# VH-VL binders against q7z443r523to685: the designs that were tried, part 3

Target 1, 163 residues: q7z443r523to685
Amino acid sequence: TSLNMSTHQLTITVNVTSLEKSLIVSIDPDSPLLMTLYLGFQYQPNCTHFHLNITLPKDKVWQKDEEYTWVLNPEHLQHGIGTYYITAVLSERQEGAQQTPSLVSVITAVTQCYYWEIHNQTWSSAGCQVGPQSTILRTQCLCNHLTFFASDFFVVPRTVNVE

## First folded at step 1 (VH-VL)

Design I01 (framework fv_inotuzumab)
Fold by ESMFold2-Fast, scan of step 1:
Structure I01 (fold): chain C 163 residues (1-163), chain A 120 residues (1-120), chain B 112 residues (1-112)
Amino acid sequence: as target 1 above (163 residues)
Amino acid sequence: EVQLVQSGAEVKKPGASVKVSCKASGYTFTSYYIHWVRQAPGQGLEWIGGINPSGGSTTYRRKFQGRVTMTADTSTSTVYMELSSLRSEDTAVYYCARDSGYDYLPFDYWGQGTLVTVSS
Amino acid sequence: DVQVTQSPSSLSASVGDRVTITCRSSQSLVYSSGNTYLSWYLHKPGKAPQLLIYKVSNRFSGVPDRFSGSGSGTDFTLTISSLQPEDFATYYCMQGTHWPPTFGQGTKVEIK
């Protein structure tokens, strides 16, 4: 959905129903837009009261679609299942001297990494986590296995839209 | 304790290839980019390229495109840089360095360096 | 590629001196986020380079407070308020705003 940031602030509501997947939050502004996102559990956060925050766009990314994506792993959703609020606050420091109210699209998705275990003939997520370079179009899989990778081993990303 | 440990010095003939390794420890290997930077004798630092160990995507400086290849082995937490068609001007100390990718810490930890000497 | 030029290329100084090194970029280093990706590194012969300052003015963990960075846009400065014996080294600035990252040519700080 496209939302108007004419008040220099918008609030996104996300109902988290599972802590087995990572939440991907993507903001797609119609032009470059410096903002800070604040996360709150069961309350609407602000710059003085929040659980986690991130400044967007991100820097030193390999692909441009990473710039406005926030990856929230299960450990970041430490208050458990329930309603999370994200408040996006427009920075007073923008590239242009004057800017019109911006329209932004907000997309949320959930994703998790799986790999095929040849020994067990099954898909497993053990030892793999979703990485911070993930986007709604690509999942970065971070695996900490202390084993070799063979031609028969591979990682398959999986994504599910948040309702 | 974050560490990047590189392979030992190499001596090569012009036209040969060299493959330098960089073994990471003390952090989640696939969470950080690894870059390669070299310094020729009496010269400054020169960026060669980088790799995202998660997925293996690479980017190289234009002048090295076609003769440099970077790869990552997640099972051993090791990044490799292979440079082919070696010339005498490729004689340099080659460093691997970690990058957060989020502008928090650019090239925050470096390997000890690998001297590559190209001579007849 | 964005060109990064340091001045001076070398300087001689004594312990206790205030040392200033400048770095000029051919293009503005302000990113779309409003951040400026200019970092400074210390390099000694036989050692790996060490990160000193990132994002113009932020000291990396463990870096003494005698090191400070300042500047904006295209002009940046590294200052060592009171030079110590371990500070005799070559200093490099690096821009990360525009890909590919580029280093300055280096400034060698030698004993006077």
Scores: ipSAE 0.000, ipTM 0.494, lowest interface PAE 13.8, mean pLDDT 79

Design I02 (framework fv_inotuzumab)
Fold by ESMFold2-Fast, scan of step 1:
Structure I02 (fold): chain C 163 residues (1-163), chain A 121 residues (1-121), chain B 112 residues (1-112)
Amino acid sequence: as target 1 above (163 residues)
Amino acid sequence: EVQLVQSGAEVKKPGASVKVSCKASGYTFTGYYIHWVRQAPGQGLEWIGGINPNSGGTTYRRKFQGRVTMTADTSTSTVYMELSSLRSEDTAVYYCARGLYDFWSGPFDYWGQGTLVTVSS
Amino acid sequence: DVQVTQSPSSLSASVGDRVTITCRSSQSLVHSYGNTYLSWYLHKPGKAPQLLIYKVSNRDSGVPDRFSGSGSGTDFTLTISSLQPEDFATYYCMQGTHYPRTFGQGTKVEIK
């Protein structure tokens, strides 16, 4: 979905049904846009009341689609399964003034790193975690063992509102 | 904002062990690998090994296997590298560095200031 | 292990000079993901190595635009378009495509 974000806050609603997977939030603005995202559980967060935050775009990315992607691992979703809210707030220090509204596309997904355990003949995530350079198109797997890897990717149902 | 701060210089005798610390700040400690690289006087840079701070899992370069141990303390965001059975050839500046992308691949984007370890008789 | 060779091992230069350093790998550094993990570092005695260039040609944040990287496959070049006093240092390339990561032997840029 594409939403108009000129001077308005954007609220993303995500229903988390499993704590074994990482949540990926991807924002794709039509032009560079400095913003801060805030995470809340069962409430709409703001700059003074939130569980976690991140400033976007990120630097030193492997690929451009990492710049506006936030990876939330199971330990970040510490309040359990249920509804999480993310509020995106435009920074007051935007580089280059723009009169026309910015259009923003938002995608949320979940992912997990797996490898095949030959001894147990099953898929396992032991020794691996989803890294912060993951995107909706790629999963970065941070593993402490040398093995054959796979990833599992799902689109998480969401509701996006312009405020 | 991202910083890796290492412990101070050490002087050891042959056969001793040394334990160097690397304290991380300004990022999610468990989200990135920490690697160790050394430079002996007049020599180039040499990768020693790395650790996943989230799992404690380690991989060491073959020549250091059995002498090196890396550990992570998530409560203090600190990684340790212990090198045992020290020899004069181990005299070097030891650096910790943050690995970008995955364990096996990618650059090192932030480095510690280095710790001089001198092994003398 | 993948061998990385730098040339030259040392060079003498003056402020304002254009400096080029080459790095050759024993096998292709194209990763299966399609990117090439060749990075360049500046190292001065008593200081931490500093990332200059990553993925062949991308300058790290805060690195002056006089530094540029180029190349593909097995042949790579670091160029300093107009050498400044703070650029007298040893430069290292590193391949991060193949495990384990390996460094070139270094190129020392000395004042003439």
Scores: ipSAE 0.000, ipTM 0.497, lowest interface PAE 17.4, mean pLDDT 80

Design I03 (framework fv_inotuzumab)
Fold by ESMFold2-Fast, scan of step 1:
Structure I03 (fold): chain C 163 residues (1-163), chain A 120 residues (1-120), chain B 112 residues (1-112)
Amino acid sequence: as target 1 above (163 residues)
Amino acid sequence: EVQLVQSGAEVKKPGASVKVSCKASGGTFSSYAIHWVRQAPGQGLEWIGGIIPIFGTATYRRKFQGRVTMTADTSTSTVYMELSSLRSEDTAVYYCAREGYSSGYYFDYWGQGTLVTVSS
Amino acid sequence: DVQVTQSPSSLSASVGDRVTITCRSSQSLVYSSGNTYLSWYLHKPGKAPQLLIYKVSNRFSGVPDRFSGSGSGTDFTLTISSLQPEDFATYYCMQGTHYPPTFGQGTKVEIK
């Protein structure tokens, strides 16, 4: 999905059906855009009412493609299974071409890390978490044990509204 | 000004290992991934893999999996690429390159290259 | 892996000539964001490759304005409007949209 962000806000709606997977929200603008994302469960959040927030682009990252990616682990989705709303508010203090509308692509995906359990001859997610350096191109797996790792990756439906 | 400086040329026998270094200066070392690209004589450019220095996370092209290891030393702003079980077809100039500040891949600054010769 | 093919494989040109090199990918290089990650590099024997163009058409800092990039989807072009003596080199395109990044086979620009 690619949207023209000519207004100062967009809302992303995602239905979370499993608390065993991490939600990855990628907002990739065609030029740098300072924005703040707010998370709400079963309500549309704003700057005065939200459960979690993040300012993008991230101030300190290990590589550029993390800059506009928000990783929400099961522990961050504390309210359980259901509809989550993310409101992205464009900052009025932009560096550079403030008045030029930007094309913004929004991707939502879920991912989970697995490891091979030799004794049980099966894949397990126990003791593994998706790391904050994950992006839609690569999943960072943080496990409390050394083993062979794999991850899944699924793009999930979302609704995006601009205003 | 960003600069990547690599270690000098190496001559190895088949079956040996080689470890090439790449020292970064001028930019923010921890904010950028460093990749390795090689060029065998008469061939084109071939991507090997990359590492995020501050995190120590590396990814490798399938062809080199099991033979290549990339590491980083943040105290010296240096990344290393070690290639084991060397074969004559590993003879190439090896370049380190910094990943541009972008969601996709492109390489903005490159090291001068390190010639690795594998001969028997 | 996404395959990247350049044409021609080589060409002969004189100083002042307009030179065009094309690059075709086996898959669309439009990233999910709408950005397209295709870059061009200049490579001379004994020297490191140098970035010329990134994201199809953006000239890297310090690169002369005689170099320009264009294209979309799977078809891309590098143009040198007036070839200079220092431009005789091998040129490579690279796709960075799909893992792993892959290079074209190169186009050698030789003096006539």
Scores: ipSAE 0.000, ipTM 0.478, lowest interface PAE 16.9, mean pLDDT 81

Design I04 (framework fv_inotuzumab)
Fold by ESMFold2-Fast, scan of step 1:
Structure I04 (fold): chain C 163 residues (1-163), chain A 120 residues (1-120), chain B 112 residues (1-112)
Amino acid sequence: as target 1 above (163 residues)
Amino acid sequence: EVQLVQSGAEVKKPGASVKVSCKASGGTFSSYAIHWVRQAPGQGLEWIGGIIPILGIATYRRKFQGRVTMTADTSTSTVYMELSSLRSEDTAVYYCARDYGDYVGWFDPWGQGTLVTVSS
Amino acid sequence: DVQVTQSPSSLSASVGDRVTITCRSSQSLVHSSGNTYLSWYLHKPGKAPQLLIYKVSNRDSGVPDRFSGSGSGTDFTLTISSLQPEDFATYYCMQGTQFPPTFGQGTKVEIK
């Protein structure tokens, strides 16, 4: 659900309970779709009223799975903990014609980078940030030191259809 | 798809320094770590160190600490490895490789290799 | 450092043979994330090493189905189900779970 079929609009609801982790929003369309995502805090955003936005697919990326992924770090969630709304609006200018409804899979996850801290023999996230090339299948860790890292995922998958 | 292209072969005398380059093309360069691995004649692969270009931060294997320096120029998508106080046992093919994983998970792609020969 | 040992150091095989290479680590390679960072590479003289398998059993894009990886903890294997002419090479395993990353000594697969 959460899909407005009449406007080719998709609404995603995310409950942020911690600012210790980054939010990853992954959209997987069956065929290439030009779209813009809008972020709102405690309100449903649109093209004239939003906190942050991104146009997808992203510019040239190393792996195809990066092109429909939006990474929101704690610094981007400036309103704190609470309910965030994301509205995805399909561009009216698409490459090629779509005769049948497109299937769009939406996955949201939270992740954080951890590294083994030898001196304290524990895992730490200090000095690391989740990078913009992260995807649901791979977390990019940008750290001020070079060492082995891990990610911690909690995935909430959704599958929706658009006209 | 990312490709790594290295500089050409070098012949050096003992005590000299060598600087090898690794240029990335296609895809995102600066956010992933670039590692250096060498293979001496008749021996296996040995990790030397790595650098995260966007941060300019490098980490080296202990035995090379003080002799190796890794730097990056993000404007040309190039990383460099400089090895000083060369000895005959430093004769090897030197490879750069991109870190693909959760740092350091696994290496892909690899550069074509640069032969460094240290002899009189 | 984590020690990684391959067995055998070399083997002779014919096209169509099933080849198994073993990799043993001195410590468990299970990371706190539940992932095991053990990868396999193919290396031919005059060419760069090529990734075959990552995280124990995941085949890299474009790598033929005849290559498979398995194992857990400290014991891992690379299997080539039906050796082809282009598979005569040296194979290396690498652990990336603990810093610094370390390679096995290599296994040379030679034509019989």
Scores: ipSAE 0.000, ipTM 0.506, lowest interface PAE 13.1, mean pLDDT 79

Design I05 (framework fv_inotuzumab)
Fold by ESMFold2-Fast, scan of step 1:
Structure I05 (fold): chain C 163 residues (1-163), chain A 121 residues (1-121), chain B 112 residues (1-112)
Amino acid sequence: as target 1 above (163 residues)
Amino acid sequence: EVQLVQSGAEVKKPGASVKVSCKASGYTFTSYDIHWVRQAPGQGLEWIGGMNPSSGDTTYRRKFQGRVTMTADTSTSTVYMELSSLRSEDTAVYYCARGYLEWFPYYFDYWGQGTLVTVSS
Amino acid sequence: DVQVTQSPSSLSASVGDRVTITCRSSQSLLHSEGKTYLSWYLHKPGKAPQLLIYEVSNRFSGVPDRFSGSGSGTDFTLTISSLQPEDFATYYCMQSIQLPWTFGQGTKVEIK
């Protein structure tokens, strides 16, 4: 879905039902937009009360679609299963004089890395983690082994509509 | 019974390339990864990268990306590591090692005897 | 990258001594599936390295029972209960929970 950041803020609600997969949060602004995302468990976070944060766009990316993507692995969802809240706050220091509110699209997805484990004739995620260069269109798999890979994911739509 | 046998010592000039071989025997070649680890004089062990000879998939340590290439020849059960644009800092003993990941944490169970690569002008 | 630090860098010992070597990682080596990704190797100049212990405490085939591994999370120990002449060597721990795989700097066990 798309949201108007006229209040310089938006909130995303995510219901986490399993810690076996990583959560991907992708933001697609209609123009470059400096923002900070805050994560809270069972509460709406802000700049003084949050569990984790990230500043977007990211500096160190290989592909354009990585720069507004936040990857949250199970170890980052350390309060367990339940409702997580993400608050995105527009920075007051925009590159270029940004005074007009921006329209953004937000997509959340979950993903996991799998490989074929020859010795047990099954698909396994052992020894693999979803990497920070992952996006909603591609999963980066960081593994401590070199067996061939497959990944799965599905899109978790936002519950909040705009216009 | 498992054996990894490497090619002999090499002396190269700066800027040249070297290709080291590792011939496997005593097991199903395509069932295990082969990795490369080096030791420069007076230093510890450093992992370079590895490959899956069944799939051809490779992974390299970032500092070697762009100048290391690992390949396999299934018909001869041999893995090769080619390192280009050699510098004096690349002088080291290079080892191949077999990687084992059944359902246990990854480790190197068998190692080749090592190949000394000397880069000198 | 996961950093691995060994202590001490070197030690002097006599045949029959009990030797302990420690390995500390910059982050936990415990995977979510309950396995810990730490192994130990013995290396002598002019010879190939050889595996001693995998997954913290499992002795590799043919490794004498005087070698034992222990630890959890970020702190690990290799113990040699009664040092033998063939045990004078450099010992390395390795983490394999995350690429790039990294070795400790090594601990040299040398004759007193």
Scores: ipSAE 0.000, ipTM 0.478, lowest interface PAE 15.6, mean pLDDT 80

Design I06 (framework fv_inotuzumab)
Fold by ESMFold2-Fast, scan of step 1:
Structure I06 (fold): chain C 163 residues (1-163), chain A 121 residues (1-121), chain B 112 residues (1-112)
Amino acid sequence: as target 1 above (163 residues)
Amino acid sequence: EVQLVQSGAEVKKPGASVKVSCKASGYTFTSYGIHWVRQAPGQGLEWIGGISAYSGDTTYRRKFQGRVTMTADTSTSTVYMELSSLRSEDTAVYYCARDRYYYGSGSLDYWGQGTLVTVSS
Amino acid sequence: DVQVTQSPSSLSASVGDRVTITCRSSQSLVYSSGNTYLSWYLHKPGKAPQLLIYKVSNRDSGVPDRFSGSGSGTDFTLTISSLQPEDFATYYCMQGTHWPRTFGQGTKVEIK
């Protein structure tokens, strides 16, 4: 879903139902758009009251689809299961003088890394974490052991309000 | 023990291509980027480019764009650098080096032993 | 490209001397996260370069404490508090904040 973000901030509302998976937040503009994301638990965050933040696009990326993706591991979701709010605020200084409104797509998804555990004949997530190079197209798995890895990926419901 | 092992010395004629390998061991191959750096005789270190072993995405210094290709083979934990249209000015020792951080900080913590590429008629 | 300039290009020193090498960048090396990606390397003929310092002031594992890094923004310094025989080498700084990554031209530390 594309939304006009030219003169507005937007708030993404996500209900986190499990802390066994990482939350992937992708905000994909149709043209470059400098923004800051703020995370809050049970409240709508702003630039002076938030738990975590990130500036997008990310400058140090190995793949282009990573530029507007925020990876939130269970350790970043410190308040547990429940409703998380993400406020995206446009920077007052945009590169290359933005002349027309940008259309922005917002996707939220959850993912987890697994490996085959031979002793128990099952998939396990022990010793693996989702890496910051993950995107909606691929999950980076960082594991402390050598074995075969797989990941799941599920788009999760979100609410987006333009303000 | 983290180790990067490069292929052996190469002697090439002007206009040829060379492909240097860098085999990684002792760490999770796809968690780190690999950079290529060269040193021509009597010159300083020159950064050529880098590759993510995770995505295969590459970044090259502009002067090498169109002549250099970097690839990663996850099944063998090996990164390759191929340089085409060789000129005598490409005579150098070529190094592969691991980026200390998975996000590509440019801090190169482990280095291959180097591969001498000589371009002469 | 971000230009990185080292000073001096060479110096002569004796064992036990304090050695200071400076690195200047044409643009700020502070990344958007607040981290500064400036690293220092020791290079000897016939050997691969060795990482000494990363993120301005952090010593790599196994690097002796006589090596220290400092600086901010565009101005950086590598200090060797008491030069040892194995320290006669060429030293390079490198910026990792901007693409492309760029090395300084090197500083050769020679026996006096």
Scores: ipSAE 0.006, ipTM 0.545, lowest interface PAE 11.6, mean pLDDT 83

Design I07 (framework fv_inotuzumab)
Fold by ESMFold2-Fast, scan of step 1:
Structure I07 (fold): chain C 163 residues (1-163), chain A 122 residues (1-122), chain B 112 residues (1-112)
Amino acid sequence: as target 1 above (163 residues)
Amino acid sequence: EVQLVQSGAEVKKPGASVKVSCKASGGTFSNYAIHWVRQAPGQGLEWIGGIIPIFGTTTYRRKFQGRVTMTADTSTSTVYMELSSLRSEDTAVYYCARDEDYYDSSGPLDYWGQGTLVTVSS
Amino acid sequence: DVQVTQSPSSLSASVGDRVTITCRSSQSLVYSYGNTYLSWYLHKPGKAPQLLIYKVSNRFSGVPDRFSGSGSGTDFTLTISSLQPEDFATYYCMQATHFPPTFGQGTKVEIK
C-alpha cells in the first residue's frame, strides 16, 4: 500500500497481540527520504514524547533493503500487548529536492527464529533472537548456539494515517 | 571485501596439539559464525565445527568432541581452532569459512581462508 | 548423520561441454516454508573452496551464469552449461538442513 507524505509525517498503527515474535516495520519511499520514526504505546508519539526512535535510512547496512527497516524485538515492546503507534517525521534537511509530494509504501510484519530440537522432536526459538539486519523478506537470526533454523513471516494488520 | 587469513603450515608429532588461527578483515566481525572444515589427502571435505565469536559459543561434530577447542578474540578479529592428541589421520588442510547468513539458516560458507596444512608424522 | 552422495565421482569433459553433477541426500532437505539448504562449491588444489550456488538454485555474487542449480527434496543437480578452462575442478554439494552439515564426496571434472 502506498501513502502520501506531503504533510511531512505519517502515523502507523500496529495492534500487538503476542510478545513471542518480533515486529518488522518496512518503509519504502519512492525516492530517498530522511526521516525519524517514533514509537508510542497507546498514544501517538512525536519528537518530544516517545518511547523509542530510529533515524532512517540506516547508515551501515549489509543488504540494501535494510536501509528503511526497523526491527522491534519483544524487549522493545516492553509495555506488553496492545496498540502501538509509530509516527514518521520527515527531516527538515533532505538529501534530494523535496519539490513533489513523496509516496511511501509501509509494510508491517512479524517474524521469529525457529530451529528443530532433536531430543524433543519440535521447533524451538530458545537461544535465538531476531537481529537488526532483518528485513521484510529476510530474518537475521542471532543464536547463542550453532544450529539450523527457519523463520516465519506474517503480515500484521495495520492502520496508517497521513498527517 | 571480506577476507579470511590463516596461519602457516605446521608439522607435528603424534600426540601433540596444533592451534590454527583465522583472522577476519573487511567486515563486521561480530555478525557471523566461523566454521572449520578439513580435507585429508585424497579425501573430501569434512565439517569439524563452528563458533559464534560474539557469544563464544561452539558446536563440534561428535567425532572431534573432547579433542577440538574453538575460541575467538574479538579485539583482533581472530578465531582459533586447537586440535589435541594428534594422529596421522589428522594430516589435512584445515580451512576456516564464514557463515554470515543468519537469515533462515546458519548455512552456506561464503568466504574461505586459504587453508593451513597440518602434517602429523613421526 | 544425513548422507549426501554425489554422482558421478569423476568425469572427463572438453571445453564447451554441458556438465551435469547430481547430489542425493538420505533424507529430505526441505525445511520450513519450502526452504532447502543445499549449496555447491568449487575446489581446486592449492586454493580455497569457492561458493557457487546456495539454497539449491541461487548463484553467489560474482559466479558466472553458466552455473545453475536445481532440484528438490532429496535430488539436486548442478549444471555447467558450457564448460570453460577454469572450470576443471572438484565440485562438492553440502547440506545444512540437518545437523551436522555434511558434504558429498566430491565430483572431479577432468580434461578429456
Scores: ipSAE 0.000, ipTM 0.486, lowest interface PAE 14.6, mean pLDDT 79

Design I08 (framework fv_inotuzumab)
Fold by ESMFold2-Fast, scan of step 1:
Structure I08 (fold): chain C 163 residues (1-163), chain A 122 residues (1-122), chain B 112 residues (1-112)
Amino acid sequence: as target 1 above (163 residues)
Amino acid sequence: EVQLVQSGAEVKKPGASVKVSCKASGYTFTDYYIHWVRQAPGQGLEWIGGINPSGGSTTYRRKFQGRVTMTADTSTSTVYMELSSLRSEDTAVYYCARVPYYDILTGYFDYWGQGTLVTVSS
Amino acid sequence: DVQVTQSPSSLSASVGDRVTITCRSSQSLVHSSGNTYLSWYLHKPGKAPQLLIYKISNRFSGVPDRFSGSGSGTDFTLTISSLQPEDFATYYCMQATQYPWTFGQGTKVEIK
């Protein structure tokens, strides 16, 4: 989904149906765009009332596509299953030649790390979690054991509103 | 607080075996790898290997393969390193160290045990 | 095996001095993932080693901000901006990009 952020704000609605997977929120602006994302559970968050936040683009990333990706693990979704709201707010200070009218693509997805457990001849997620360098194209698997990994990726249905 | 407490100093003869323990506390034992590193007198640090306490899977430096065995007892949150066929060059301080769950290639040791001196002499 | 060499092997310094220690690897430490697994440790006689810096430049929790790491590829640096009395120790770098994991030979920082 592509959205025009000329209004300085947009809201993403995500229905979390399982706490066994990590939520990946990817924002792809047409040109560089400084913004802050706020997370709320069952309410629309703002800069003074939120559960968690992140400023994008991220600093110190390994690959370019990590810059506008927010990884929310089950421990970040501490209110359980239900509807989460993410409000993206444009920074009042835009760097360089950036103009406030800009197209923004938003993708939300869930992923989980699995490894082959040889003793039980099955795939398991035990001892693994999704790392902060994950993107919609690549899942970083952080495991406390040496194994071969696989990951699931699929888009979560969502609603996006522009203010 | 995270703590790794090792067993006391050992004196062994060449050809004997030594078993050093490392008791973990202050965190979920099965969520972290435990590796072993040694330092011989006048030398630097040398990586020996590591174990996953959750499943008991191990990885050893090639030169120790066949004479080092690492095991974990989840009921006591303790990791053991047994080194057999001891030689004088095995005289060293042996450290256990924790490797964080959150790094996929687990490239660092965040907390260390106090060390166990093993002396091999005839 | 990947060889890791530190420079200098030892140095003499005074409290308040800026200290720089270099670590060089025999081959690039950039993993196929793009990450570089280079860490730094402080070791004092009779005590366990302590983590200072991991993945080139990330300061471990509780480590004073006078310690910083930098570098890329095969050349890495640990800097202590203003040496304190508790900083007289031996410093080690370690690579964990390839098995076996290997340490540098150590750099001893001594009182002048």
Scores: ipSAE 0.000, ipTM 0.462, lowest interface PAE 18.0, mean pLDDT 79

